# Designs tried in a protein design chat: VHH binders against o75319. Part 199

Target 1, 181 residues: o75319
Amino acid sequence: GNHIPERWKDYLPVGQRMPGTRFIAFKVPLQKSFEKKLAPEECFSPLDLFNKIREQNEELGLIIDLTYTQRYYKPEDLPETVPYLKIFTVGHQVPDDETIFKFKHAVNGFLKENKDNDKLIGVHCTHGLNRTGYLICRYLIDVEGVRPDDAIELFNRCRGHCLERQNYIEDLQNGPIRKNW
Key: E = the ipSAE of ESMFold2; O = the ipSAE of OpenDDE; V2 = 0.75 times the mean of E and O plus 0.25 times the DockQ between their complexes.

## First folded at step 15 (VHH)

Design V112 (framework vhh_4orz_3)
Fold by ESMFold2-Fast, scan of step 15:
Structure V112 (fold): chain B 181 residues (1-181), chain A 120 residues (1-120)
Amino acid sequence: as target 1 above (181 residues)
Amino acid sequence: EVQLVESGGGLVQAGGSLRLFCAASGFTFSSYDMAWLRQAPGKRREWVALITSGGETDYADSVKDRFTISRDNAKNTVSLQMNSLKPEDTAIYFCARESWDYGEYWFDYWGQGTQVTVSS
């Protein structure tokens, strides 16, 4: 059986673009096999993701998938025109330096290749909240020089849900800057 | 306590076949979904195949119709039969256990991997 992730229905499918950045956060899309367990208004497939992004007058140029599974959807379920990057990130613990470096490298590469457009970097974990919020905020703090509390506030406001994991919040506020460009 | 040990990797010519094995110990093997993932040189890990505790299988499009995942619950093994191998299948192949814990699917244990090299 394909189980719907716990509390997945409690979160907004897609946040709004974080102003001044190219980031947009969302919860994991679920492929068609999960739809038997969902009411029509609860469905959030890869197709639904792209429809919701278009409804905001935005366009995705990259998806970064932080889940530690391939169960929920496959890269083949996405449009061929949008690059997909998988970074296996275990939940509940602060991402390690290697994971942070991979994320920063992917973001920097995208921004360099997309200077002449306004396409977004879509980032998700299971709920699009803790791992997603941590890595986006870590990038803003370490690379863009944003104050930790400002990065967290911006993410929370645009995602529509606050970061929940205290260890992630404490690392962002008080942890070392990872200068691993 | 949980251990996953891969074997069966090696060098093979394009168009050839290999069979990989994963020996599992330290848990009730028959109750868990098992997967194979791979990592090519200089690339990120990608999922290859899954077999559920109930015996259902799923495959990445790149290996569909060429690879077959199977399990032997009496021997606590999962295997991957790889046919019609291509140079792009060159990678370290990892066995992984998938659980439904903390309200989501995730790979909670991995083996150390076995190298597969496919010459052109």
Scores: ipSAE 0.667, ipTM 0.848, lowest interface PAE 1.3, mean pLDDT 93

Design V113 (framework vhh_4orz_3; at its last look DockQ between E and O 0.12; V2 from the best seeds 0.00; counts 0 for: pae E 11.0 > 2, placed apart)
Fold by ESMFold2, look of step 16:
Structure V113 (fold): chain B 181 residues (1-181), chain A 120 residues (1-120)
Amino acid sequence: as target 1 above (181 residues)
Amino acid sequence: EVQLVESGGGLVQAGGSLRLFCAASGFTFSSYDMAWLRQAPGKRREWVALITSGGETDYADSVKDRFTISRDNAKNTVSLQMNSLKPEDTAIYFCARESWDYGEYLFDYWGQGTQVTVSS
């Protein structure tokens, strides 16, 4: 509903583009109905998202929504020119192989279709941190060959907050590389 | 300790209706968003319906307009009314609680589940 997600106010709305990649991470934007429960400086709507991306001299070409629910905003709240994809990611455990490969497939498809521009893939879960960081890092490790600690450090620095879930961190650092299909 | 106990499952003919119940204990029920998830044989668990602490609802596309989630804060229960049931609705249905841990919208507790079988 209109209830602000727990600790949502504690996180920076939007990170910075991760250098050398097409990724930018952010917390879930909240549709207008939530704004009554927020101070003006706390608001972060779908429109605010796009304004903040433009402030960084960037442009979104895809949004991947990892949230489990549909209550935060509707795709209709986004510009019609920006594709939107939801990948339901049930949390507290490392995402399963099917979820990981759906994410990889979406990213690879975007990169093929956008090889002649520099548009970004925006990725979010509720806070834009744990599930978002895990899947971005998993992609960088498995597909781009980035060392796990380098992927994690890059995500943490660009998001402005460190990954919090220890089981995700341990899987990225010590788990096997997931197969690409 | 947090406990969620599902009931009301059973066998029903396609096109029929069934109502599931979830009894909650061990936490301040009225403060949490609650959901129903389901898991069909050989498939991954999927989200079905959600109801916020304030009573607002959301549904997976596959069940929209057929299922209705509701809650009773006085009895600490969540219900799922399932109408126009199809064989593909056959699954174990789990009641789940939204996580406050780590501040993400995640489900951190669910019950043992209740079996719903829809025959053709």
Scores: ipSAE 0.000, ipTM 0.235, lowest interface PAE 11.0, mean pLDDT 86
Fold by OpenDDE, look of step 16:
Order: sequence, then C-alpha cells, then structure tokens
Structure V113 (fold): chain B 181 residues (1-181), chain A 120 residues (1-120)
Amino acid sequence: as target 1 above (181 residues)
Amino acid sequence: EVQLVESGGGLVQAGGSLRLFCAASGFTFSSYDMAWLRQAPGKRREWVALITSGGETDYADSVKDRFTISRDNAKNTVSLQMNSLKPEDTAIYFCARESWDYGEYLFDYWGQGTQVTVSS
C-alpha cells in the first residue's frame, strides 16, 4: 500500500520564501490515495500546496522534485502552466557533482527565462529539509557567493526546521566549491 | 546483481499498438512493486504505470484506458501494452523497481530504457 513517509507529519508543509532569492521549500505533497491514512488537518495535496503558496501572496514558476520515486503524486496533479522537473536524488549522502550541476543548471535556466516576473522555484524532497536544504545552500554558496553559515541559517529560518544531517552541514561549511557549468 | 533490461520499443504509426517488456534478475522479483516511466525529448521524466507485488495497478491520467501494465512472476518480467498510441507518447521508456527504504519510497534500480516513436 501507500505508506506515509516516516516523520512526514512532523514537518511544516510549506516554508517561507527565502529573502533575496526565488526559493521556497516544502515537504512532498501526497496524492488523494494517501488521504485515507491521514487526519484531515494532516493532509497536504498538490492542490493544498498551491493554495498555501497563494496564501503567502506568491506564485510558483517551477517545481523541482528531488524525491527518488514518483508514487507520492503525479505530474498531472500540477497545473500545466507550472513546469515540473524531476532530479532523482539519493538520500542520506551528499549529492554527487552531477546532481549538483543539474540543480544549478535548472535554477539558472529558470532565472534566465523568468527575469520579467517574480515566480518562485519550489524545491522539495520527502521532508523538504535535508536534500532540499543542501542543494539550495550549495547553490547560494557556489553561485551567489553566500557564506556557508549564512546560507544554512537563512534556509533553516525560512523552512522552519533545521538541516539535520551532519555530513550535509559539514560539506556545506568546509567542502569544496562545485562546478557551475 | 540487480538488473533490468527493457525491450520492445520501435517506430509505430499513430493509432497503432506496441508492447514493451522488462526482464528482471538478481532479486526476488515477486516481492517488489514495478513501474514504467518515460521521458520525451526536452521534457521531464514522468510516471506512467505501477503494478504492485499483489497485482494492483495504477496509471497516469494521460495513458489511462490505453496502456496496461502486467507482470509474470514466473518469468520475472513486467510488460506494458500500449494501444491507441499518439505522437505525444514518443519517449524513452524505463522499467524501474520500487522499494520502501529509510522510511520512504524510492526507485532503486532501472534499465537503460527503450525508445518508442509514434509518427503522425
């Protein structure tokens, strides 16, 4: 059956826009088939995602899905007007250079094509925290020249939860800069 | 060693049919959920169909009533019957194993894919 990811209920569904960026992080939305295993107040569907974004007076222009499955929801559950990008990202280990590059390339492409608007880049993994936080911070550090501790603090504050995995934190703070192209 | 090998792709005319196959080895096939994914040129990889170890099926809306996923546990194969094909179905099709691990679902193995081209 459709299992609810462990600790999924413990995380805020949607964070806040990161000031000075176009990033917003959220946990994975779950399609209707999961609702039977959730209390009404625990439900967070693709539709709920867009409603919550609107409540913040924001608009999504791109969704980057870092989960390693497509069971949680279907691309068809999203508006056709919002591009969806899947980057299969293995959990628990620092993303490899290829994954980092794919993420950076996607973000840079979006920014080039969306200079005339203020639409957001929505990024999520399962909990919208560790993989999501690492790649966003990696981008800010490598591409925008942000201090690692500042990037991490900004993400944690906006997401409402702190990065948990020490290997991600250590790599962000002390790891090498990765290629941007 | 876990291995997934797709076959059956090719060129077909719109309205035609095609059947894809996936041969699995290196694991207890009957214990795993299997899926088909596809990726068209310049587009995102999208979910197409899923079949559980118990035989339950699910489909993307874009292929529902046209595609049928099935499995043969005796032969360690999963198939995708594609009817009423459209040019929009043109893509590389991937067979993937789905697992539950570390508290989440994941595709842990997939093949190199097979090309499906539908001409108008």
Scores: ipSAE 0.229, ipTM 0.626, lowest interface PAE 1.2, mean pLDDT 93
Fold by ESMFold2-Fast, scan of step 15:
Structure V113 (fold): chain B 181 residues (1-181), chain A 120 residues (1-120)
Amino acid sequence: as target 1 above (181 residues)
Amino acid sequence: EVQLVESGGGLVQAGGSLRLFCAASGFTFSSYDMAWLRQAPGKRREWVALITSGGETDYADSVKDRFTISRDNAKNTVSLQMNSLKPEDTAIYFCARESWDYGEYLFDYWGQGTQVTVSS
């Protein structure tokens, strides 16, 4: 399939590192087969992702892919030095506890194994916004003790786009803390 | 009622072959992309192969040149021919339907899976 995700072009490809954390958020990279549907300046391949992160003087140590597909790119399209983790996450609804705990365990494991470097955890869904922002904010609130509104503001500012789904925002602000398992 | 039912799994020696089948019902099969995914013990579910409604195919690098996905629209089936099997191919194999919904690709229906065990 060569369909570009709806509104994908409307979003900034890569945000900035979230200060005080190891997170950076971005929209889904699209492999070469999608480029015939894109102008040169609209292309955002896996290679483009790594070039843009390098331009920020940052380095990826892990990619967490939250899309519910493998259509857009393959793990093999990434450098062999960067681990790839797939967490199939349904859009529109708040991620379930199993998904939240998988995300938390992946982040905690990465941080434990990367104490001696400053490499980033790259997180994306299709637009790098709702599922991505929810799980990053959920981690900051539940594990790091960040106030919900502060976590959301930090994500919005660094991503360059605000979380759009009201049910996600409401869960972050008023929902229960999901205890680490 | 959408249903996907896998069959063809079993025990095979390393270097052997198996053919998996997925019988689809409850929707216009010819209009949907179909995929195979697998989950090995203690590992996460991973994508294996895709066949589009137009017949284009794609494969994970780990199975490329060994596995072939195909479809029969008259019989509403998608198949996975697995050759040169390795112990690392041991997994439950799932059939999935892929749709374009809410402006993006997603797997919206899954089968229950069929066990493939490859002994050394």
Scores: ipSAE 0.747, ipTM 0.880, lowest interface PAE 1.0, mean pLDDT 93
ESMFold2 (binder alone), look of step 16: mean pLDDT 85; pTM 0.851

Design V114 (framework vhh_4orz_3)
Fold by ESMFold2-Fast, scan of step 15:
Structure V114 (fold): chain B 181 residues (1-181), chain A 120 residues (1-120)
Amino acid sequence: as target 1 above (181 residues)
Amino acid sequence: EVQLVESGGGLVQAGGSLRLFCAASGFTFSSYDMAWLRQAPGKRREWVALITSGGETDYADSVKDRFTISRDNAKNTVSLQMNSLKPEDTAIYFCARESWDYGEYHFDYWGQGTQVTVSS
């Protein structure tokens, strides 16, 4: 058996694009083998993800998967035209500097190669909230110079759910800026 | 203390076969899902195969029908039989334990890896 992640059904599948950025956050898509445990309205497959992005008149150019598993879906379940990057992150802990710099490098590389289009960077962990929100906000604060409270508010509004982990929020508000690797 | 130790790597010609072993200790092996992942030079780690505590298996598309994952609970060993090897299979192969904890699946322990080199 495959287990549905706890509280996964409690979260909106896909947020809105974060205005002024190329980011969009969502919860982990679940491959077809999970659908027997879900009502039709609860299903959120890789195909459903792309359909919901299209419904917002947006297009994904990169997916960054922050989960510490390959159980929920495979890269092969995604369109061949969309690059997939796996960054294994441990839940509950603030991501370490190496993880933060890998994320920043991936984002910067995408932006440099996609100046001629408006494609989005899709970021997800299991719920698309804590690890996802932390790394997006950390990027906005450290690279784009956004004030911590403004970055958090923007993410919360666009995701449709507020960051829940106090240690993540505390690090974003009062922690050191990670400038170099 | 949880330990995972890989062995069986080496140099092989394209079209050849290798069998990797992972010796597990320090936990109830039969209760855990086990996986193999690999990392090619200059690339990120990618998942290769999974075997559940119940013996169900799953594979990355790139290795499907060529690789077979198996386990021996009496010997606390998970194995990866690799057939029809290709140069692109060249990588360090890692054994990992997967758990369900805090309401989600995650890898919680990794071995040091074993090198597999496939010559053309």
Scores: ipSAE 0.664, ipTM 0.850, lowest interface PAE 1.4, mean pLDDT 93

Design V115 (framework vhh_4orz_3)
Fold by ESMFold2-Fast, scan of step 15:
Structure V115 (fold): chain B 181 residues (1-181), chain A 120 residues (1-120)
Amino acid sequence: as target 1 above (181 residues)
Amino acid sequence: EVQLVESGGGLVQAGGSLRLFCAASGFTFSSYDMAWLRQAPGKRREWVALITSGGETDYADSVKDRFTISRDNAKNTVSLQMNSLKPEDTAIYFCARESWDYGEYIFDYWGQGTQVTVSS
């Protein structure tokens, strides 16, 4: 069967838009086949994701999926109008430079193509916390020049949960800036 | 050591068929879910099909009703039967093992891939 990810129920489905950015973070949506293992109030399908974004008066223009699986939902479960980007990232390890550059290129490309609107970049891993928070903060620090502690505080506040992985936090605070070229 | 070795790729005309094989070694094959993914030139890797240790199958919409994934636990092999091939199916096809690790599903081992080219 389909297993619900460990601790998935412990996290808020969707955070708030990060002010001054186009980012919004959320936990992985679970397709209909998982609903037999969930109470109605625990369900968070791809449809539920878009409903919750709309309830915040926001609109998604891109979803970046950082999970290392396709088990939880399929791109076909999303509206055809919203681009889906898969970047396979291993949990527990700080994302490598290749992964960081792919994320930065995707974000930069979206921002260039969406100058005339206010659509959001939705980013998720399994819990929408560690890999998600790391890559968003890495972008803010390296590209936007945000101080590491400020980026982390902004993410934590808007996600409604604090980054948990000490190695991720340490890399953000003390690690090298990754230059794009 | 864990090894996944793909075979069966090649050149085929649109409307034709190919069967891909993945020979697995170095682990208890029957205990793991297995998947096929593909990567077309200039595109990102996309998932194609999954077969669980229990034999349940799932497919990407683009290949549903054309592709069939199967496994032979006695031979440690997962296969992908590809029918009604289209030029859009041209890609390197990868065999992957899926595990439940640290409370989530992940693809933890990959084969080197086998090239499939579909001509019009």
Scores: ipSAE 0.643, ipTM 0.848, lowest interface PAE 1.5, mean pLDDT 93

Design V116 (framework vhh_4orz_3)
Fold by ESMFold2-Fast, scan of step 15:
Structure V116 (fold): chain B 181 residues (1-181), chain A 120 residues (1-120)
Amino acid sequence: as target 1 above (181 residues)
Amino acid sequence: EVQLVESGGGLVQAGGSLRLFCAASGFTFSSYDMAWLRQAPGKRREWVALITSGGETDYADSVKDRFTISRDNAKNTVSLQMNSLKPEDTAIYFCARESWDYGEYVFDYWGQGTQVTVSS
């Protein structure tokens, strides 16, 4: 890699599991080529991600990568035992219905296949905040019937950072339920 | 208007070779990183290769040592030389431009793709 994403260092690497769900959110891991530009305490590689999840006594069963690049790390940098799913998601604008449908389908498929364990769905974009928080909250609201304010509060608390994009927050609070079935 | 147009796809026997081309227009080609991605039947789109504006290259493990990405800034083209082709390489191959947009890397423009079919 060449450049560290802007403000990437400002965010906690990984949040906490969202209680009552299988979700955990984190910022994009950076492969070793980026470590030349980072102090040791700033490093957050794919290996560091799994170490931090393990430190919380949790286990990842799926990673959903919402970034619109493959620059930051490769699927091959992840353990073979953990499925990797790329959903190219445009930043800054509210994700479209097709993207929301793909996310819901992936989550529902994982939950059906993992009903006999407690493995987590790890979700990230670049900062693990706006696209990540939107899609997780959208799932909780549309599929699990969680109140929008409660979904947002739960995500903010567990991620350790509040959703920043007002258009995302507005859509979650006042936008239509997406029936992408 | 940014345009990326792929060519060079076709039918080839396993073990054969193909060279894909992407003709770029509507922007300062030499200033941008360029990539190839592919989508196999029934699968999601996956990244294959990257070449930076400075000429650095990177590859997915599945194609490393078989594929070579290159660019010709005078002709505004990025190319993908594919050797030792396998049936598993059968896919629509897409050219993409990568930019630094709002502080992060993003594929911001894509071509329509060119079909590569590798028979056993």
Scores: ipSAE 0.735, ipTM 0.879, lowest interface PAE 1.2, mean pLDDT 93

Design V117 (framework vhh_4orz_3)
Fold by ESMFold2-Fast, scan of step 15:
Structure V117 (fold): chain B 181 residues (1-181), chain A 120 residues (1-120)
Amino acid sequence: as target 1 above (181 residues)
Amino acid sequence: EVQLVESGGGLVQAGGSLRLFCAASGFTFSSYDMAWLRQAPGKRREWVALITSGGETDYADSVKDRFTISRDNAKNTVSLQMNSLKPEDTAIYFCARESWDYGEYMFDYWGQGTQVTVSS
């Protein structure tokens, strides 16, 4: 069956662009087959995602999907003009160094190819919070030199929800900086 | 321990057919959703097909109407029948188990893969 992820309805669909960055975070969009289990105001399809981004006067140039599944929507549900990148990331555990490396390289590649526009990198896991917030903050800390607490506060404010997993927060605050990724 | 072992890959000409098998052990196979994913040279892994514990199926658009996923709970096997194969189907095909854990779907175990090569 198609189950709605636990607590998915508790989160805002889309955050705001993180000022000074190209990042915007959101929860996983759910394809049409899930809408039978949702009230109209609870729906957040791939189409709804793009409508909400436009409502903020922003444009997506890349979607990075951190979920460890393909159940929620298919890449084919997205506009063909927006690249889709899947990085299978296990929930609950701090992402491993290989996953961090893949994320950093995807972001760096996008920024290099999009230096002449203002398109955003959309990042999501299931709730758009823990894996999403961790990898965005890890990038800001390791690549952009942002202080850990400042990165976390910026993400929390723009997402509209605070990072929940203590192990993720502790790694960001006290863990080693992963350089040369 | 959980094990997934793929077989049935090989070399086939465009327009041909192959049937892949995944032998599962170390868990209650009938209780889990099973999937096939593939990775072509220089590409990322992409999902191909899913079969739920209840027998419902879903497919990536690129393989819809050409591939059929099925399962045999008595033999702890999931299979993928691939028809009308195209050169772009060339990839290593992986069997995966999908769980509902921590309130979300997740692939939690993978096989080592079986190579499928489709010549033009």
Scores: ipSAE 0.734, ipTM 0.871, lowest interface PAE 1.1, mean pLDDT 93

Design V118 (framework vhh_4orz_3)
Fold by ESMFold2-Fast, scan of step 15:
Structure V118 (fold): chain B 181 residues (1-181), chain A 120 residues (1-120)
Amino acid sequence: as target 1 above (181 residues)
Amino acid sequence: EVQLVESGGGLVQAGGSLRLFCAASGFTFSSYDMAWLRQAPGKRREWVALITSGGETDYADSVKDRFTISRDNAKNTVSLQMNSLKPEDTAIYFCARESWDYGEYYLDYWGQGTQVTVSS
């Protein structure tokens, strides 16, 4: 397989915080062993992730990793002060209801525990776009009552890239609300 | 062209073991990451295990420490050793090849699957 995901370099490393929410989206960080394949300006390690978030005057309180692998970085590469949650997703297909439920529970638990601070929930898949954008938008629509088009526009603007997978967009716009209670 | 054929499924008692095999053809097997997925009755397919072209492995939390994925590039085969099986592991198990499209990795080819039934 391809150790550096193809087109990984085409995407901004980290988006902006989504205003009115605790979400920030980014592409998968790559541990130091990948740096031999990257120019210095292309590097985006776990450490680089935290540096870029601090540059935005934000602080990360949770990372949700949606990739189906741990080959890009290990939880041990992250600061011990930041919880890490792995939700395995296969990509391309719309995440199933059980995956959506796990994501919602993680977000709700974080928000309850962190009601007295402004720490962010960082969400990523390989490129921080389709699976990441779907689950964030699904949460905003189903839990926060945001209109689908508004959620998608907010994500696209803050990520700096538009959701690309049409089946994800169609599900967000026209699919059922998942109550997951 | 691309073909993946699973075998090794069957009926087993809780606590037992099974080994699944996937025979691949029609592509340069050694260059691709390979995965096992499963689909339980009434559920969507879920990812179980991954092995990279370099032999690195990853597992879903539900099967970690019980399942082992391996590959034999000379035989174009991926295997899944399943130990300490539970009734909850009952599913059709699929072998799949990874690809990427539109900024995401995804699984582009998989076989018809092999049925695994674990009785209590």
Scores: ipSAE 0.015, ipTM 0.383, lowest interface PAE 6.2, mean pLDDT 87

Design V119 (framework vhh_4orz_3)
Fold by ESMFold2-Fast, scan of step 15:
Structure V119 (fold): chain B 181 residues (1-181), chain A 120 residues (1-120)
Amino acid sequence: as target 1 above (181 residues)
Amino acid sequence: EVQLVESGGGLVQAGGSLRLFCAASGFTFSSYDMAWLRQAPGKRREWVALITSGGETDYADSVKDRFTISRDNAKNTVSLQMNSLKPEDTAIYFCARESWDYGEYYMDYWGQGTQVTVSS
């Protein structure tokens, strides 16, 4: 079998919608082949993701996958009606400007095409925390003019876990605004 | 120095075949999982196929039954046999090494890619 990511079980599967935004963050769903290593209450498949979103009375309109692997699940495991976008994002390093630009472009495109609905942009990396939180907060700071500490606090509260990587936090608080928009 | 060098790309007619090769150097090849990904013009990078260090294979639904990934540990090579090629298979094909480090899977090294063009 494939390995369960380290500490993956320690994180809530899916956070809450970030109020005033179209974002919802979650940890990577794991396809059926991983379920033999998980108790029933630990399972979080692509199907489980959509069930949990519906339980919050929300609907996904886009999934952005920031993992640097296709091992955990395949786009084919998702409902055909929900667009899937892969942005290969290296962990541990602050995402480069090209990655930030791709993320902003995808979000802006979704928002323009979804003005008449309230569908959410689902964003995940492996734990739905560091890469996910960085890019969501970077978008809020650079595009929506949110104060860095407010963006981080909003993400932490809605995800149910605090951003852990100091280099990510420092870049959000003190780094340059990326104006590829 | 880890290096991955792709070869075997080219122009082929729809329904034809190509075989891609990836020559690996600078690491213990037999210990790593290897993957092929592709990027079509104006599209995102898409995972195509995976072969584990133990020889297990997996494929994207779009290429199942048409593509076969294999490896030769004595030659430090991973290969992708592509049959029944379609115009939608037109892309730059990348070889990647997959690691289990820091508690998760990730593709830590990529080749420069090889162009595959399938004409209708």
Scores: ipSAE 0.533, ipTM 0.790, lowest interface PAE 1.8, mean pLDDT 92

Design V12 (framework vhh_4orz_3)
Fold by ESMFold2-Fast, scan of step 15:
Structure V12 (fold): chain B 181 residues (1-181), chain A 120 residues (1-120)
Amino acid sequence: as target 1 above (181 residues)
Amino acid sequence: EVQLVESGGGLVQAGGSLRLFCAASGFTFDSYDMAWLRQAPGKRREWVALITSGGETDYADSVKDRFTISRDNAKNTVSLQMNSLKPEDTAIYFCARESWDYGEYYFDYWGQGTQVTVSS
C-alpha cells in the first residue's frame, strides 16, 4: 500500500561528486517494501545507493535526509558507520533561515572532523533536486564564495538534472547571503 | 483549522509506563496516517511510530516491542502506550499528521508536544 513518489522514476538515482566539494546528491532510497512496485532495474534501496557510490570510487561519510517523512527508509537501513542527519524541510518552499543554518552547521562540522579523509556528504530530498540543490548551492554561495550561477551550473551538471523551482533559483541568484555562520 | 493537541506526558520512573493521547480536529481524521515523533534534550526530532488510516503500524527499532500506537476514529484520537520506559526515552513527544500530496509523503501538521521525563 505505500506509493512510489511521483516522478521518482524519472530521475537518475545518484549524481556525480561535485568537483572541488565534498557533496554528492541523490534521490530518496526506497526500502525493500517498495520493491513490489518496481522493476528490478528501477530499484534503488539504501544498499543500492552505497553500491553506486562505490562504483564511482567514492565513500559516504554522512547522509543528510531533507524529506519530511520517515516512510521511504529508516536510519537503521543504513550502515552503522555512516552518520545520518534528518533535517525536515517542506517541499515547494525556499528553506527558512533556521533550516539553512542547520544544514551549514552539519556540513561545517563534518568537514572539520573529516580533514584526514575524502569521504562525501550525501544530500537528498525526495527527488534529490530542488531542496537538495538549493541547500548545497546556498552553502557554496554563502560559505565558499561561489558565484550563484556557477553553483547552480555545477549542481545541475553533477546531478544530471536542472533545478526546477523558479523560487529556489531566484533566491539563489538574487536573495541575501545568510552570513550568521 | 487543523489542530493536534497532545496530552498524557509526565514524570515516571525507569521501567514504568505512560500513555500519550493526541486529540485531532479540523479534518477527516480517519483518512490520514498519524505518527509520533520525539525530541530529546540536545538532540533532533526523530520518528517513533506510525499508524496508517487502514490501521497498519510501524515502529523505530529503539521502541519496538515497548511502545504501541493505536487510534480511535470515533473519537479522533491517536495514542501511544509506552511500556518499559528508559531514561533515554526522555523527550518532548509530538503528534503529527502524514499526507500524500504533491506526489510524496510528508508530515504536514504537528502538535506542540508533551514532555516525558524518565528518571533513572
Scores: ipSAE 0.533, ipTM 0.808, lowest interface PAE 2.0, mean pLDDT 92

Design V120 (framework vhh_4orz_3)
Fold by ESMFold2-Fast, scan of step 15:
Order: sequence, then structure tokens, then C-alpha cells
Structure V120 (fold): chain B 181 residues (1-181), chain A 120 residues (1-120)
Amino acid sequence: as target 1 above (181 residues)
Amino acid sequence: EVQLVESGGGLVQAGGSLRLFCAASGFTFSSYDMAWLRQAPGKRREWVALITSGGETDYADSVKDRFTISRDNAKNTVSLQMNSLKPEDTAIYFCARESWDYGEYYYDYWGQGTQVTVSS
């Protein structure tokens, strides 16, 4: 059968919009086939994602999926009005420069095409924490000139969970600015 | 040493058919889920089809009803039968092994890919 990702139930489904940015982070939605393994209050389908964002008076304009699988849900499970972008990222290691470039390019393109609205860029990996937090913070540091500790604090507060991977935190704080955008 | 080797790619006219093969070695093939993904020129890699160790299948909507994934555990092969091919199916097709480790699903091994070109 389909396995629920370990610790997936331990994380808040959707964070809050990161003030001053267009980012909102969440954990991976799970399609209907996973619901047989979940209590009703534990369910977080693609539909549940959009309902929760709407409850915050926000609207998604783009979803960036950082998982290294297509198992959990399909792009077709999302509303057709919301673009979906897959960037395959390996967990446990700091994303490589090519991955960082792809993320920055997608964000910059979205912002250019959505300057006249306030739609959000939704970003997720499996838990919406390490890969997600790294790439969002990397963008804020490299493109928007945010201080590393400020970017990390903002992400942690809005996600409701702190970045867990020390190598990710170390790269954000002391690593080089990536100029591949 | 885990190896995945694709074959069966080539040039075909729109409306035609091709069958891709992935020969797996270096692991207990029958215990793993297998997938096909593709990457078109200048595009991102996208998932095409999955077959579980139990034989359950799943497909991207763009290929549903046209492509069929299958496996032969005795020969350690996974295959992709592609019918009613369209120019939009032109891509390098990759075989991948899917694992459950670190508490989540992920592709842990990839083949080198096989080129499929569909002319109009």
C-alpha cells in the first residue's frame, strides 16, 4: 500500500504567508488513496490545501513541488487555474546550484507576471520544512538581500516549525551567495 | 551495483507506436516500485508512469489510455508500451527505481535515458 511519510502527521499542514513576500509553505498534500490510513482530522488533500489557504484570505498563484517522487499527489489533482512546477530535489543534502537556479527563475518569472495581483507562491517538500525552508531563505538572501538569520527566523515563525537540518542552516548563514538566477 | 539500462527508443511518425524496455540489475527487482519519467528538449523532467512491486499501475493524465507500463520479474525488466504517439511525446525517457527510505518515497536510481522522437 501507500505509506504515509514518517512524521508527516507531526507538522502543521499549512503555514502563514511570510510577510513582505509572496511565499507560503506547507507539507505535501496526500491524494485520496492515502485517506484510508488517516483519521478525518489528519487528512490534507490538494482540496484541503486550497480550503486552508482560502481560510487565511489568501490565494495561490503557483505551486512549487520539491519532492523527489510523484507518489503523493498528481498535478491533475490541483485546480487548473493554479500552475504547478516540479523541481526534483534530493533530501538531506543542500540543494545544488542547478536546483537553486531553477527555483529562483520560477519565482522571478511568477513575480514578473503577477505584479498586479497578490497571489502566493506555495512551496512544499515532504514536510514543508528543510528543502522548502532552504530554497525560500536562499531566495530571500540572494535575491532580496535579507540577512540570513532574519530570513530563517521569518520562515520558522510563519511555517510554525524550525528548520531542522544543521547543514542547511549552516549553508544559509555562512555559505556563498549563489549567482545562478 | 545497481544498473538501469533503457532501450527501444527511436524515430516514429505521429500516430505510431514504440515499446521501451528497462533492464535492471544489481538488486532484487521484484521488491521495488519502478517508474518512467521523460524530459523534452528545453523542458523539465516529468513523471509518466509507475508500476508497484505488487503490479499496481498509475499514469500521468497526458499519457493515460495511450501508454501501458508492465514488468517481467523473471527477466528483471520494466516496459512502457507507447501508442498513438504525438509530437509532444518527443523526449528522453528515463527508467527510475523508487524507494522508501528516510521515511518517504523518492527515486534513488536512474537510467541514462533513451531518446524518443515523434515527427509530425
Scores: ipSAE 0.592, ipTM 0.821, lowest interface PAE 1.6, mean pLDDT 92

